# Ledger of designs, part 6: VH-VL binders against Laminin subunit gamma-3 (Lamc3)

Target 1, 177 residues: Laminin subunit gamma-3 (Lamc3), of Mus musculus (Mouse) (q9r0b6r508to684)
Amino acid sequence: HIRSDFRHGAGGWQIRSMGVSKRPLQWSQSGLLLGLRGGEELSAPKKFLGDQRLSYGQPVILTLQVPPGGSPPPIQLRLEGAGLALSLRPSSLPSPQDTRQPRRVQLQFLLQETSEEAESPLPTFHFQRLLSNLTALSIWTSGQGPGHSGQVLLCEVQLTSAWPQRELAPPASWVET

## First folded at step 17 (VH-VL; from s4 with heavy chain Y103F)

Design u1
Fold by ESMFold2, last read:
Structure u1 (fold): chain C 177 residues (1-177), chain A 119 residues (1-119), chain B 110 residues (1-110)
Amino acid sequence: as target 1 above (177 residues)
Amino acid sequence: EVQLVESGGGLVQPGGSLRLSCAASGFTVSRYYMNWVRQAPGKGLEWVSFISSGGSTYYASWAKGRFTISRDNSKNTLYLQMNSLRAEDTAVYYCAREGRSWFEAFDIWGQGTLVTVSS
Amino acid sequence: AYDMTQSPSTLSASVGDRVTITCQASQSIGSWLAWYQQKPGKAPKLLIHKASSLESGVPSRFKGSGSGTEFTLTISSLQPDDFATYYCQQYYSFENVDNAFGGGTKVEIK
């Protein structure tokens, strides 16, 4: 699995705005602030990129800290690779919790065609081709402007990998040991 | 063409059970968030329950424990199992598809099936 | 809680009138608000998503506006086909199924 848990820094994550300029990321030991402006995304560091074909059919898992009375905002997972780009919607949502309490929740984005936000006449195996040379993984979210019930933090990002038992070598990718 | 067709409504006594079906055509139901919305006679729309593309389920507080949303992917069909029915559950029950993007809302609706709970 | 409230409950108007319907959210929902039209005996029909984006085939006299907690649906020149009940709906929060739809606004012939 490849993880950023933000206990010791922003983990190489950056705000991306189509490459125009970087705005400082707001970080704490509790997580990254999901207070993005229009046109901004949270861009993943290199360890999430490269050949990630072992993650096909596996989830990307976002762990959020949600304040009392608040809610996870709308979120997209955006992927670029092998000259392709696509966006994903969460496939799995957390079990219902008491929203009057602060809580951690997990959103899962299954890395399969079923999670794509649009039906597109792309070539067969386009998702797996994209994952063979992933060049960007980013998180877009709606703004959390004035009038929100507190701040939502991104506490962990996990890219899940399917490791068979007795495999002798990991895939050729950014792997955090 | 994209279509939703509900069935399974009818007259039932208080405390009884019904299972509603929503047959989908023109799209694969497991690729979308799917919803049940009800409307009591002369009243407004009320979101009852939804199931995410990955199978996660959510309910209105008054439905929790009595109603169960599910789907059968081999039949491309959404279900609502309703138990311990009460007079206030009398309504037209619609199924609705949510668009694949979080930017979209409920873009396809069935014509509804009437559930009447009466002695 | 992401409760929607809608006003007025009933509105009488004539063909050609400008009609405005208001929805309030109890917390900010950004632009994640939809508007639906429903005629008697028919299923609801999506008119507008993301507060202001018209669905294909919806006449341009319909306009959605607002963000955050306050939203409006405006019909610039009411037509006979527009006499119906209108509902707003938040779809920002998946955790909050209760009270996600406004109470509705019935637009009637004066």
Scores: ipSAE 0.756, ipTM 0.870, lowest interface PAE 0.9, mean pLDDT 86
Fold by ESMFold2, look of step 24:
Structure u1 (fold): chain C 177 residues (1-177), chain A 119 residues (1-119), chain B 110 residues (1-110)
Amino acid sequence: as target 1 above (177 residues)
Amino acid sequence: EVQLVESGGGLVQPGGSLRLSCAASGFTVSRYYMNWVRQAPGKGLEWVSFISSGGSTYYASWAKGRFTISRDNSKNTLYLQMNSLRAEDTAVYYCAREGRSWFEAFDIWGQGTLVTVSS
Amino acid sequence: AYDMTQSPSTLSASVGDRVTITCQASQSIGSWLAWYQQKPGKAPKLLIHKASSLESGVPSRFKGSGSGTEFTLTISSLQPDDFATYYCQQYYSFENVDNAFGGGTKVEIK
């Protein structure tokens, strides 16, 4: 699996925008402050990109820290690859929690056509083609600039893969020639 | 042609149970967030419950423990199991689809099924 | 808590009037507010999503405005078909099902 946990920095994540101005991510050991201006996205570092076909049918998991009385904002996961683009809505939501407490919330974005926001989703093999050469993986939220939704933190992003990547075993410990 | 058709309403005794069905046609239920909304006679709309595309469920606080939302993807049908019914549960129950567009709320509604809870 | 409050509960108006209905959220919901129209004996019908975007086939005399905690639905020139009850609904927070719909506004013939 491929993971950013933000305990040691922004993990190579950056704000991506069509505008010319860059601004730094606000980071803490608890995560990235989730407050984006209009037209901004959190863009993933290279380790999430490239050939990710083993993640087809698996989730991208976002872990948020939500303050008491607040709520996770609406979030899209946006993907670009092989000349294709799509946006995903969360497919799985956490079990209900006491919203009067600070809490961890996990949102799951299934990398499959059933999760696409479009009424006319990509054909099945086109989704897999997109994953064969990912050029962007981005998080968009309905938040405003810093301070408007500055209480929700992004604590972890995980790209889930089929088991071959979790513990790579050697071919055999004593293959003889 | 996108349609939602509720069924299973009727007269039931207090403390009784009833299962509502919502048959969907023209789209696949499991691609959408699906909802139950009720309306007591002469009253406003009240969100009862929803199920996400991945099967996660949420309920109004007054429905927790008594009502269960579910779906059967092979039948393309949404359900609401209602237990321990009370007179105040008397209402028309609607199922509603949440649109796939990020910008849409409940874009398709059924015509509703009446549940009457009385002695 | 993301509770919706709607006013007025009832208004009387004549064909051709401009009418305004207000909805307030107890916390900011950004632009994640919908408006529905409901006629007697019928299911609700989505009019406006994302605070200001008209659903396909909805007449242009309907206009949604607002963001954050204050929202309005305006009918610029009331038609006979517009005498109905109108509801707002937040769809910002998936965690908060209670009180997601406003109490409704019945628009009646004066």
Scores: ipSAE 0.777, ipTM 0.883, lowest interface PAE 0.8, mean pLDDT 85
Fold by ESMFold2, fold request of step 18:
Structure u1 (fold): chain C 177 residues (1-177), chain A 119 residues (1-119), chain B 110 residues (1-110)
Amino acid sequence: as target 1 above (177 residues)
Amino acid sequence: EVQLVESGGGLVQPGGSLRLSCAASGFTVSRYYMNWVRQAPGKGLEWVSFISSGGSTYYASWAKGRFTISRDNSKNTLYLQMNSLRAEDTAVYYCAREGRSWFEAFDIWGQGTLVTVSS
Amino acid sequence: AYDMTQSPSTLSASVGDRVTITCQASQSIGSWLAWYQQKPGKAPKLLIHKASSLESGVPSRFKGSGSGTEFTLTISSLQPDDFATYYCQQYYSFENVDNAFGGGTKVEIK
């Protein structure tokens, strides 16, 4: 599995913008603040990229900290690779919780055609082709503007692998072909 | 052609049970968030339950514990199992598809099936 | 909670009138608001998604606006086919199912 838990900093995540001014992430010891402005995305560091075919059919898991009275905002997982681009919505949601309490919630994005937001006439095996050379993994969210009950934090991002019961490190190097 | 067709409505006594079906055609039900919405006679729309593409389920607070949403992917069919029915559950029950993009809302609706809870 | 309230409950108008229907959310829902039209004996029909985006085939006299907590549906010149009940719906929060639809606005001929 490949993971960012944000306990020791922003973990190499950065704001990616549609060409407007740059600004730094808002980080705390509890996670990254999900207060993105319009046109912004959180982009993943290099360890999530490259050949990720072992993650096909496995989830990307986002762990959020949600304040009392609040709710996870709408979130898309956006992938680019091998000249393709895809957007995913959550496939699995947490078990219902008491929303009057502060809570941790997990959203799962299954890396499979069933999670794509739009049916596309893309080539057969397009999802696996994208994962063979993943060049971007990013998180888009609606943001937490005025009128929200509080701030939602991104506490962990995990890219799941279908390796044997024992976890293995990602390949030592990104290889060109 | 994309279509949703509900069935299984009818007259049932208080405390009874009923299972509604929603047959989908023209799309694969497991690729979408699927919903049940009800409307009591002369009243407004009320969201009942949904199931995510991965099978996660959510319910209105008044339905939790009494109603169960499920699907059978081999039959491309959504279900609502309703137990411990009460007079206030009398309504037309619609199934509805949520669009695949988070930017869409309920884009496809069935015509509904009437459930009447009366002695 | 992300409760929707809708006003007015009933609205009487004549053909050609400008009609405005209001929805209020108890917390910000950004632009994740939909509008539906329902005629008697028929299923609801999606008119507008994301607060202001018209569905295909919806006449341009329908306009949605607003963001955050306050939203409006405007019919710029009411036509005979527009006498119906209209509902708003939040779809921002998957956790908050109760009161996700507004109570409805019946637009009837004066």
Scores: ipSAE 0.726, ipTM 0.856, lowest interface PAE 1.0, mean pLDDT 85
Fold by ESMFold2 at other seeds, look of step 19:
Structure u1 (fold): chain C 177 residues (1-177), chain A 119 residues (1-119), chain B 110 residues (1-110)
Amino acid sequence: as target 1 above (177 residues)
Amino acid sequence: EVQLVESGGGLVQPGGSLRLSCAASGFTVSRYYMNWVRQAPGKGLEWVSFISSGGSTYYASWAKGRFTISRDNSKNTLYLQMNSLRAEDTAVYYCAREGRSWFEAFDIWGQGTLVTVSS
Amino acid sequence: AYDMTQSPSTLSASVGDRVTITCQASQSIGSWLAWYQQKPGKAPKLLIHKASSLESGVPSRFKGSGSGTEFTLTISSLQPDDFATYYCQQYYSFENVDNAFGGGTKVEIK
């Protein structure tokens, strides 16, 4: 698994925008403050990138800390690779919790065509091709508007891998669609 | 081209059970968040339950423990199992699809099926 | 809680009138609000998503406005087909199923 837990800093994550400016993240040992301005995305460091075909059919898992009375905002996971781009909606949501309490929330983004926001048209095998040379993995959210009762933190990002023994994995993808 | 058709409504006594079906055509139900919404006679819309594309389920607080949302992907059909029914559950029950683009709202609705709970 | 309240509950108007319906959220929902139209005996129809984005095939006399906690639906010149009940709905929070729809506004002939 490839992981950022933010205990010792922003973990190489950066705010990415359409402009040339790179704005620093607000972080703590409890996580990254999940408050993005318009046109901004939270961009993953290099360890999440490259050849990630072993993660096809596996989730990216976001762990959030949500304050009492608040709720996670809508979130997209955005991927770029091999000249392709796509956006994902959460496929799995946590078991219901008491929203009056501070809580951890895990959102799962299955790296499979069923999680894509757009239905068509996309090239055949585009997801696996994108993962063969992943050049960006980004988090977009509506952020926090006025009137939130507190702040939502990003506490962990995990990219799940199906093949723990990497040197024995087949060179081509194990999944054909 | 896309359609949702509810069925399984009817008259049931208090404490009884009923299973509603929602047959989908023109799209694959497991690629969408799917919803049940009800409307009591002369009253407004009330969100009952939803199931995410990955199978995660959420319920209104008054439905939790009594109602169960599920789907059968081989039949492209959504279900609502309703147990321990009460008079206040009398309503038209709609199924609705949540659009995929940009977390869109409920873009496709069925015609509804009437559930009447009375002695 | 992300409770929606809607006013007025009933609105009496004539063809050609400008009609405004208001919806309030108990906490900010950004722009994640939808408007639906429902006629008697029929299923609801989505009019507007994301607060102000008109669904395909919806007449341009319908306009959604607002963000945060206060939202409006305006019909600029009421037509005979527009006598119906209108509902707002938050879809910001997946955790808050209760009270996600406003109570509705019935638009009636004066």
Scores: ipSAE 0.771, ipTM 0.879, lowest interface PAE 0.8, mean pLDDT 85

Design u1
Fold by ESMFold2, fold request of step 25:
Structure u1 (fold): chain C 177 residues (1-177), chain A 119 residues (1-119), chain B 110 residues (1-110)
Amino acid sequence: as target 1 above (177 residues)
Amino acid sequence: EVQLVESGGGLVQPGGSLRLSCAASGFTVSRYYMNWVRQAPGKGLEWVSFISSGGSTYYASWAKGRFTISRDNSKNTLYLQMNSLRAEDTAVYYCAREGRSWFEAFDIWGQGTLVTVSS
Amino acid sequence: AYDMTQSPSTLSASVGDRVTITCQASQSIGSWLAWYQQKPGKAPKLLIHKASSLESGVPSRFKGSGSGTEFTLTISSLQPDDFATYYCQQYYSFENVDNAFGGGTKVEIK
């Protein structure tokens, strides 16, 4: 599995914008703040990129910390690769929790055609082709404006691999080749 | 030819059970978030339950423990199992599809099926 | 909780009138608000999504506005086909199923 948990920094994540980004990423030991402005995305570092075909049919898992009375905002997972682009919505949601308490929740984005937001017929094997050379993995949300009951943090991002154990693959180094 | 057709409504006594069905055509239910929404006579719309594309379920607080949303992908059909029915559950029950994009809201609705709970 | 409240509950209007319906969220829902039209004995029909985006085939006299906690649906010149009940709905929070729809606004002929 490839993971960012943000306990020791922003993990190479950056704000990406269609214009020139000039806003620093807000990080704490509890996670990244999801207060994005229009046109902005959280862009993943290169360890998430490259040939990720082993993640086909597996989830990308976002772990969020949600304040009392708040809610996870709408989130898209956006992927680019091999000249293709896709947007996904969560396929699996956490078990219901008491929303009056602070809580950690997980959203799962299945890396499979069934999770795509587009309804039009898609090229055969397009998802797997995209994953063969993933050039961007990013998180979009419209953020949390005034009137929210607090701030939602991104605490972890995990790209799940179908391999039974990661001990057979060198940590991070195979992502760089 | 996208369509939703509810069935299974009827008259039931308090404490009874019903299973509502929502047959879908023109699209695959497992690719969408699917919803049940009810409307008591002369009242407004009330979101009852939904099931995500991956099968995660959520309920209104008053429905938890009594109602169960499910689907059968081989029949392309959504269900609502309603147990321990009460007079206040009397309503027209609609199934509704949320569009594939989070931006689309409930774009397709069935015509509804009436559930009447009375002695 | 992401509770929606809607006003007025009923309004009487004549053909040609400009009518405005208001919806308020208990917390910010950004632009994740939908408007539905429902005629007697019929299922609701999606009118506007994402606060201001008209569904295909919806007349241009319908306009959705607002963001955050306050939203409006405006019909610029009421037509006979527009006498119906209108509902707003938040779809920002998947955790908050309770009170996601407003109470409705019945638009009646004066």
Scores: ipSAE 0.755, ipTM 0.871, lowest interface PAE 1.0, mean pLDDT 85
Fold by ESMFold2 at other seeds, look of step 22:
Structure u1 (fold): chain C 177 residues (1-177), chain A 119 residues (1-119), chain B 110 residues (1-110)
Amino acid sequence: as target 1 above (177 residues)
Amino acid sequence: EVQLVESGGGLVQPGGSLRLSCAASGFTVSRYYMNWVRQAPGKGLEWVSFISSGGSTYYASWAKGRFTISRDNSKNTLYLQMNSLRAEDTAVYYCAREGRSWFEAFDIWGQGTLVTVSS
Amino acid sequence: AYDMTQSPSTLSASVGDRVTITCQASQSIGSWLAWYQQKPGKAPKLLIHKASSLESGVPSRFKGSGSGTEFTLTISSLQPDDFATYYCQQYYSFENVDNAFGGGTKVEIK
């Protein structure tokens, strides 16, 4: 698994915005302050990039700390690789929790065609091709200012790798004679 | 053509059970968040339950423990199992699709199926 | 809680009138608000998403405005086809299912 937990720094994460002055990422021992302005994304460091085909069919997991009475903002995971780009919405949500309490919330983004925000799924192998040379992984919230997520912290980002015991199967390949 | 068609409504006595179906066509149900919304006669819309693309489920507080949302991806069909029905559950039940692009609202609705709970 | 409150509950208007409906959230929902139209005997129809984005095929006389906690739906020059009930809905929080829809506003012929 590849992980950023922010306990000892911002972990190489950066705010990315085209044509807008970069502002400092706010970090604490509890996580990154998730307060993005319009057009901004949280961009992952190099350890999340490159050949990540072992994560196909596995989730990217975001762990958030949410204050009492609040709620996580809407979030997209955005990927670029091998000249392709796509966006994902959360596929799995946590079991319901008491929202009157401070709490951790895990959002899972399955790295599979069924999680893409495209109206039509990409052709077969395009998702796997993207993961063969991942050049960007970023977190986006609404196009509005940081007010939605001002008190929500990003505590952990995990890129999950496949293990032999998982039920998910890679695409089959066979040769004709 | 994108379409949702509900079925399974009818007259049921209090304490009874009923299973609603929502058949989807023109899109793959497992790629979307899917919802049940109800409307009692002469009343407003009330969100009942949803299921995420990955199968995570959420319910209104009054539905927990009595209603179960599920889907069968091989049939492209959403379900609502309703148990321990009460007169207050009398309503038209709609299924609705949540749009794909970064948390779009409910863009496609079925025409609804009527559930009547009375002695 | 992310409770939606909608006003007025009923509204009498004539063809050609400008109609304004208000929706208020108990906490900020940013721009994550939808407006629906429902005619008698029909399913709701999405008019506006993200507070102000007009859904495809919806007439331009419909306008959504607002952000945070206060939102409006305005119909310029009401048409006969617009006599219906209108609902707002928050879709900011997946955790807060209860009271996500406003109570509705029935727009009736004067």
Scores: ipSAE 0.772, ipTM 0.880, lowest interface PAE 0.8, mean pLDDT 85
Fold by ESMFold2, look of step 17:
Structure u1 (fold): chain C 177 residues (1-177), chain A 119 residues (1-119), chain B 110 residues (1-110)
Amino acid sequence: as target 1 above (177 residues)
Amino acid sequence: EVQLVESGGGLVQPGGSLRLSCAASGFTVSRYYMNWVRQAPGKGLEWVSFISSGGSTYYASWAKGRFTISRDNSKNTLYLQMNSLRAEDTAVYYCAREGRSWFEAFDIWGQGTLVTVSS
Amino acid sequence: AYDMTQSPSTLSASVGDRVTITCQASQSIGSWLAWYQQKPGKAPKLLIHKASSLESGVPSRFKGSGSGTEFTLTISSLQPDDFATYYCQQYYSFENVDNAFGGGTKVEIK
């Protein structure tokens, strides 16, 4: 699994834009502020990139902190790799919660063709080829408005692997706590 | 041709139960967020429930605990199980597909099926 | 809560009139608003998504505008086919199913 939890900084995440202006990412030990302007994305650091085929068929999990009365904004997960690009919609949503309370919300983006936003049929193995050399992983979101309900924070990003650490362990003769 | 066809509506007594079906053709329901929307006679549209592509479910507060949305991917069919029905549940019930992109709203609707709750 | 309210509830107009319908959200929904048209005995039809994007096959006399909490649907020159009921819908929040549709605006022949 590859993770950013933002406890010790912005974890190498940056605002990515097609425009000339670059603005600083707002971070706290509680998370990254979600509030992007048009054309902006949160771009993942190098540890999320490269050969990520072990994550095919597994989710990217975003953990958000949502203020009372607010709601998670619409979010796309955007991927580029091997000269290809695609966007994902959340596949799984949390169990319903009392929206009048502050809360943690986990959104899951399954790294599989069923999550792609493109309607037209895609080439066979398109997703896996992209993951063989992932060059960008980005979060696009509708910005948080100026109304009541405070700010939504991104608290964790996890890229899930199909080969858990235990299954790669040495033969049974070694001891694990 | 993309199409949704609801069925299972009818007359039911208060306190009764009914299961609505929505048969989809021309697309795979498990790739989409799918929805139920109702409309009482002479009244407006009311979002009832949805199921995400991964199977997560949400309900209007008045439906939670009484209504259950589900799907059968092998039959490409969406369901709404309605229990403890009341007169105020009398409505035409539509199923609707949410577009693949979050940008696209409810792009495909069925013709609706009428549920009448009356003694 | 992301409650939608819509005004007016009814509107009388003549062919050729410019018609404006308004919709307001209780909190900002950005541009995540849709407009639907419904004729008697028929299912709703999507007209506009993302506040201002016209659905394919919808006449260009329909125009959506606004963002945040205030939105309008304008019909620039009302045609006989446009006498119908119109609904707005927020689709910003997946958590808020209640009151996601506005109450509707029936556009009637004057």
Scores: ipSAE 0.788, ipTM 0.885, lowest interface PAE 0.7, mean pLDDT 86
Fold by ESMFold2, look of step 20:
Structure u1 (fold): chain C 177 residues (1-177), chain A 119 residues (1-119), chain B 110 residues (1-110)
Amino acid sequence: as target 1 above (177 residues)
Amino acid sequence: EVQLVESGGGLVQPGGSLRLSCAASGFTVSRYYMNWVRQAPGKGLEWVSFISSGGSTYYASWAKGRFTISRDNSKNTLYLQMNSLRAEDTAVYYCAREGRSWFEAFDIWGQGTLVTVSS
Amino acid sequence: AYDMTQSPSTLSASVGDRVTITCQASQSIGSWLAWYQQKPGKAPKLLIHKASSLESGVPSRFKGSGSGTEFTLTISSLQPDDFATYYCQQYYSFENVDNAFGGGTKVEIK
């Protein structure tokens, strides 16, 4: 699994636009602020890129912190690779929660053709081809304008890999406790 | 080309159950968020429930626990199981597709099926 | 909650009139608002999505405007085909199904 949880910084995530943006990313140990302006995207660092074919058929999972009375904004996951570009919307949503309470929300974007927003003709196996050389992974959102009860934070991004299904043993010299 | 056809409406006694079907053609239901919307006689539109492309379900608060949205991908069909029916549930029930791109609104609607709950 | 309210409930107008219908959201929904037209005995028809984008085949006399919490649907010159009921709908929040549609505005012939 490849993960950013923002406990020690912005994790290499940056704001991107049509041109180069110099606008600082607002982060805290609680997450990244999803206050994007029009035309901006939140761009992932290199560890999410490259050959990610092991993630085909697996989700990208966004964990959000949502304030009381607020809601997750509309969010797209945007992928570029192997000369292709795709936009995805959430395939799986959390179980319903009391929206009057602060809450963690997980949105899942299945890396499979069924999550695509495009109706355009694409070659067969285009999704797997894209993942063989992923050059960009980014998050677009409608943003958080005036009139919201609070701010939505991005707390974690996880790219799920089929690697855990191989029952991989941890290195003997690596002890977490 | 693209269409939705509801069926399964009819007369039912209070406390009874009914299952509505929505047959889709011209598109694959599992690629879309699919919805049920109802309209009581002389009243406005009321969102009942939806199912995401991945199968996550949401309900209006008054429907939770009584109604269940589901789909059968092999039949390309959406369902609404309605239990513990009350007179207030009397309405035309529509199924509707949420557009694929950019969370578009409900771009395709069926013609509806009438559910009447009376003794 | 993301409750929609709509006014007026009923509106009498003549062919050629300009008609304006208002919809309010209890919290900002950005531009994630739709307008539907419904004629008696028929299913609703999507007119406008994303507050101001006309659906294909919808006449240009229909215009949506607004963002945030206040939205309007304007029909610049009513035609006989436009006597119908109109509904707004928020689709910003997937968590809030209740009260997602406005109460409707019936446009009747004067």
Scores: ipSAE 0.765, ipTM 0.876, lowest interface PAE 0.9, mean pLDDT 85

